# VH-VL binders against q58766: the designs that were tried, part 5

Target 1, 244 residues: q58766
Amino acid sequence: MIIMYAIGIGDNKEEVLKAYEKLKEEGIEVELIDNPKLLVDKLLDGEIDGAVRGSLSSSKVILYLRERIGKFYRASILKNPFTNGIFLLSPVGIDDISEDKNERIKDKIRIIEFASNFLKNYNIKAKVAVLSGGRLGDLGRNKVVDETIYEAEEIVEHFKGNVDIIHNGILIEEYLKDGYNIIIAVDGITGNLIFRCLGLICKIPGYGAVILSDKNVNFIDTSRNANWERYYNAIKFLIGGDFG

## First folded at step 12 (VH-VL)

Design w4
Fold by ESMFold2, look of step 12:
Structure w4 (fold): chain C 244 residues (1-244), chain A 118 residues (1-118), chain B 106 residues (1-106)
Amino acid sequence: as target 1 above (244 residues)
Amino acid sequence: QVQLVQSGSELKKPGASVKVSCKASGYTFTSYGMNWVRQAPGQGLEWMGWINTRTGDPTYAQGFTGRFVFSLDTSVSTAYLQISSLKAEDTAVYYCARHYNWGYFDYWGQGTLVTVSS
Amino acid sequence: DIQLTQSPSFLSASVGDRVTITCRASQGISRYLAWYQQKPGKAPKLLIYAASTLQSGVPSRFSGSGSGTEFTLTISSLQPEDFATYYCQQLYSWPTFGGGTKVEIK
């Protein structure tokens, strides 16, 4: 079979075209698609093996994708500042998981399963860390914090020895030092704020966001106004390239 | 008490197949993944891969993606290793080992010797 | 794959000696290192996990130390029943084992 990738092309055409030409020089087959529905349809119907949103409208692409596959979660792909690897941060959509405790536990379990399968497809062993709102010694100080701690412990117990998973409170820096590569935020707002601090302020390198779903779609979301290297690197990520 | 009991030794000819069983007891089988480890005569330990016992999804180490198949029967708390198209080089003791959280192997089966000779 | 180099490959020592076995990783693996003991004809037995934590039931003469790329298993006073081969295993990524250290009692 022919392995084919696509990049969405809307605004910012010069940068997308530059990425296209560089990939072509390296023998990587890429189709440029300027229609949001067509990009999604070709991916889901199996005509292409992976897609990058590129410079197409996020609202148009994401809306149509949700129509086709239903509920999904988003995970940011970031370079781990302490290792040579990457990590997935999820949820990062502010409304990706429920406000209701029981439903958000189910959401986080699904995110862990989908993210673990995503990394497995790139031959990366999943190591999952679940954040809560405090350190383990903080139990009893605040009822909201306590609930996040108990929620994280319940999620870890659900997986036991079928996933390498821990909860050690709010200590994201320790998780990253230990090479955990799936970081589960307390909620979508917390995940988004962590991403903005690490990725946008501290400029930790990132590769866009993946769609986590039971449909197993190979899709990376990128900024409409990125430079060509970001589009190029997103395709290289889909192929399983070296992240440094 | 956690226990992993493997099937008995096997003597096979090249080209045959073998299926090694690993029956678990003393814990909830679907809560812990199962690893397979090979040790050729006089050699060290070699991780072959593991299987997620909740989903049945296997992961194979590099070099074990062809003739080696992991499977489960959760109704009898048993994991299986099947080796097809046996070669003399497959002669080894095969261990199952329970996957604990953080990835270390806390309980091991007694091992199954598979001998392949013409 | 992350390679683990054990040294020495073979070691002879007297009862009561302090024995040290080293495991070096090809890249940083934090504290995700386990030690196993294997006696002839037997399955491996977990001694130490997370580099330094003794498994339940393991005698206190066994200890582990290290982080990152360099790890040590120490037997503070070697006993006759400690004749075995010892393996390190990294758990940071897909598991790999060291080559083993065979310990014989002089």
Scores: ipSAE 0.405, ipTM 0.753, lowest interface PAE 3.4, mean pLDDT 90
Fold by OpenDDE, look of step 12:
Structure w4 (fold): chain C 244 residues (1-244), chain A 118 residues (1-118), chain B 106 residues (1-106)
Amino acid sequence: as target 1 above (244 residues)
Amino acid sequence: QVQLVQSGSELKKPGASVKVSCKASGYTFTSYGMNWVRQAPGQGLEWMGWINTRTGDPTYAQGFTGRFVFSLDTSVSTAYLQISSLKAEDTAVYYCARHYNWGYFDYWGQGTLVTVSS
Amino acid sequence: DIQLTQSPSFLSASVGDRVTITCRASQGISRYLAWYQQKPGKAPKLLIYAASTLQSGVPSRFSGSGSGTEFTLTISSLQPEDFATYYCQQLYSWPTFGGGTKVEIK
């Protein structure tokens, strides 16, 4: 049985092609697909075994995928610059979680559950850190920040005793230093910004974003502005399923 | 007051099964996971795994898969450890221990001695 | 799995002595370390968690220190009731215990 993978190719063609060529040199065959719906359809129809969004539009690919399989979340896999382990960052999309407080809390709870299970499958103990919009000492200075703090505390209280979880404000650097491997952002905008800063600017290695859902979908979400290594790593992750 | 009370000592033949219970009281049972720890006679502590008391999802340590099963009865705030196809090397004291944040065990059952002898 | 090595395995001391037990991890575990005390025929008792936080109800003569790969449990002045076996436990990954340190009366 031949295993086939695909990478979406939109803009940023040079980087996608570079990844493609590198994979080819290693004997890994990858199909390049420039149609967002075709990429998703081929995956869900079983014509390919795994797909990477590549540089195709997220507004097209992700939305269509959501139409096909229903609600799902995403978690970006990044290397921890302090411990050399990996951590999951979620949410990372602007539409990944609700703007409604109660629904947002539910979304974050589901994310933590899916992410914990994901790590468990790789024999990794989940250690969850929930971000808020400020330091704990900032409480009372800003109503929006206060809300994020209260929300984070509510989530921690929900899981406390059954999941190793912590809320210590906005101190993501401390979370990562201490080896927390699931980082829950305040919202998709915040998560996306964190990813872009760490991944695209600082070039922290990563494997793309995995789908968190009740459905098993071998899809890796990647940024249209990523370098070839990220596309390459996404495919390698689909093939090997390890973090090196 | 938090208490974990385990079932009494067991004497079993090789090949038999045993089910140890751990009844929790003094706190909300489903708010804290439950760990199982084995201690062979004169030996150290071995973490066997734990069970999420909210979801019922068990996690087993290496070496404790297959014959070992964690389960719950939340209606009576009780966690169970079942060992099938018992072997002589399974002779040990088994502890349940409450899971707290960070994963340390803040409360322990009194232990259940399981003796496997022909 | 992360391996914890305790030293010494056995320690003879007298009442009033300062006792130090070491726990070494095979890899960095930040501060995800706990210490337990176990007396014969009894369940372990939590003493220290997060490497240095004293569990409620535990006497202040007990203290924990360290981070990364080296950790220590210290009893500032050994009391008669402190003769027991002590275990370190890492929680950075799936829990593992050290081999234990038996503190005996000299």
Scores: ipSAE 0.696, ipTM 0.868, lowest interface PAE 0.9, mean pLDDT 95

## First folded at step 13 (VH-VL)

Design x3
Fold by ESMFold2, look of step 13:
Structure x3 (fold): chain C 244 residues (1-244), chain A 118 residues (1-118), chain B 106 residues (1-106)
Amino acid sequence: as target 1 above (244 residues)
Amino acid sequence: QVQLVQSGSELKKPGASVKVSCKASGYTFTSYGMNWVRQAPGQGLEWMGWINTRTGDPTYAQGFTGRFVFSLDTSVSTAYLQISSLKAEDTAVYYCARHYNWSYFDYWGQGTLVTVSS
Amino acid sequence: DIQLTQSPSFLSASVGDRVTITCRASQGISRYLAWYQQKPGKAPKLLIYAASTLQSGVPSRFSGSGSGTEFTLTISSLQPEDFATYYCQQLYSWPTFGGGTKVEIK
């Protein structure tokens, strides 16, 4: 059971080092890696068991990760403000899913599959809610809104039966009150904005962004300019999904 | 008409294996999840886990992550429960039950009694 | 895991009685609660889902109520065929069953 984790260290060294020292005090083995390619290679080659991007450049790390494992999606892990559980919000990368309507539906289907598997690894049953651009009574008012409603209905039809999945329009607050723990945003822009409002303005607890892929990559993306607590919490989550 | 028909009762010795079948009819097999539920003599119901009938991916409840294996044969609309290294405490009735969107278990097999004794 | 506590664990009743069975969850489960009836040697039969929705073909004397952590099953006028064991089940997370309530003839 030699388990090793890594945090990327670039800019913002003081905060990364503070997280490192706190983890070391708790007996958690962490390597500090200042090379984006090395961080990714060690993770994917099995030399480390989990990685946090830390303060390394996002473009350098994410670009190389995409080169190594292909297309992936990102999901933010957030505490549900109405329950004591977590939820995944995806997509949250502004360019994670296709602009093409038919390919976008396939992207969301993959996200749901990967997110459900992610939660299963934490012994959490997936409850999936697919957002659209309006309430169901809004159909016919706006062409773009209508398209998002039809898209959401098609995605639900794909999964219904085996999976607990619904579409009830734009009503994210009702989904969260009812314990839905996979929230599928309309697109990457919408998902990113929801994250910024909930996580950055309303300050609900978050645990970083995970990689959703068929490769099951144990990686959390964090802001380059985070405080030490964000880096510390990301490692703690990677170890065992410690969210209180 | 929806039906789940299970294989007949089994009498086994400790250490043996058993495979219980659950044949579905009257509906699209891959549109409903399949669950296994155990009931020991005189005891309540205990969820053992389920198998996603679209993907074949099983999930096991805590306490059932060892000797219990769920599987499918979608060509004959059948789910299976295999129990290896049988112990006396495995003596129970085993039910299959389907679900839809995790709203309810609406149809159940008739149950298969597995008795483990020497 | 979400624990469900049923009470009472057993009760004696006469034909015509109003029977109320409670199910308490260890955490909030919204309305994701089902009720089943089981007779000896038979599989459980779904009575109610989503806390209060009566399954097709179930007599109207059965009703369910509750949300969050506290739920009830009511039989308004007990009939001879209603002497059975009743189970609640939560479907909010990975399913769990209550311990059962045996309704016996007095």
Scores: ipSAE 0.643, ipTM 0.856, lowest interface PAE 1.8, mean pLDDT 91
Fold by OpenDDE, look of step 14:
Structure x3 (fold): chain C 244 residues (1-244), chain A 118 residues (1-118), chain B 106 residues (1-106)
Amino acid sequence: as target 1 above (244 residues)
Amino acid sequence: QVQLVQSGSELKKPGASVKVSCKASGYTFTSYGMNWVRQAPGQGLEWMGWINTRTGDPTYAQGFTGRFVFSLDTSVSTAYLQISSLKAEDTAVYYCARHYNWSYFDYWGQGTLVTVSS
Amino acid sequence: DIQLTQSPSFLSASVGDRVTITCRASQGISRYLAWYQQKPGKAPKLLIYAASTLQSGVPSRFSGSGSGTEFTLTISSLQPEDFATYYCQQLYSWPTFGGGTKVEIK
């Protein structure tokens, strides 16, 4: 069987086509699909081995994906600016986890479990860092920050002793310097802001967002407004786990 | 006091199987990950992998897939290492060792010598 | 995998000597480095973790230093009971050990 991958092509066609041509130059053939439902169906029905959303509508592709496989989480893959490794950032969407405290904690626990398994498949040991809304020394200064600190501690306690996990406040730069490769944001808004600042403003290399689920879904979520390099990198990731 | 007590020495023929046990006491077994380390005669330490004592999920190091199986019996706070299709090169002392949040291996079993000879 | 190169492999020394063992990592491992002592027929014993933190019950003559890719174990004054093999271990990624350093009597 020939291994086949696909890129969704909606708006921003020029950038998607640039990625397509670049891949073709390297002898990598991918299918361009302009139908959100078809992209998802081909992937889940086993007609293709991996898919990138490309520039197709997220509201259509993601929703249909949820209908087929159920609830899933996403984690953005970014290059560590201090090391040669990568890190997963999650959650990165406003609706990715619950607003309810207890359910939010459960969501974060599931994210950590799925993300750890994901990295394990690439022979990478999970190193989990849980973010809170302030420094540990800030406890007592703000009730909202305090709640994030307690929540983070509860999550760490759940995994402590088996999973390599840490909570040291809001110090994401220290987490990354120490090589932590799973960063758990306080919520989807926080995670999305981190992603946008690092990836879109500072131009840290990224590879899209992976699907975190109990199901193995070889899908990379990309922005409809991304440049060709991001689409290209997403395919390269699917093919061989290329993080360069 | 924390203790890890392993099963006794084994003498096996090539092709046979062996199952080494590591019984933990003095602490909550499911709160610390358990590792397996191999040491061939006169050689250094080699990490074989580990098992999550809370979930039972094993992870095997490169070169220790297929014939090596980690398992648990949490009811008796015991971890197991099974080696199938034994080879002469499997002759070694095998250690179990717990880690504390992946910071260090603080407690070790006394080791189990497995000798494979025809 | 991360490789740890330990040096020297063998070291001859006398009681009272200052002994230094080096461990170099193939890539940066921050401070995720531990040192162990092993005597013949015995399991390894933890000496140092987090590169420089002395394990409880370990004599103060043992010390660890370093970060990133180069680490050092020092015995300020070698005692008769210190003749053994020493191993470094990284826990930055999947654990790996150095090749070991055998400290023997001169």
Scores: ipSAE 0.820, ipTM 0.915, lowest interface PAE 0.6, mean pLDDT 95

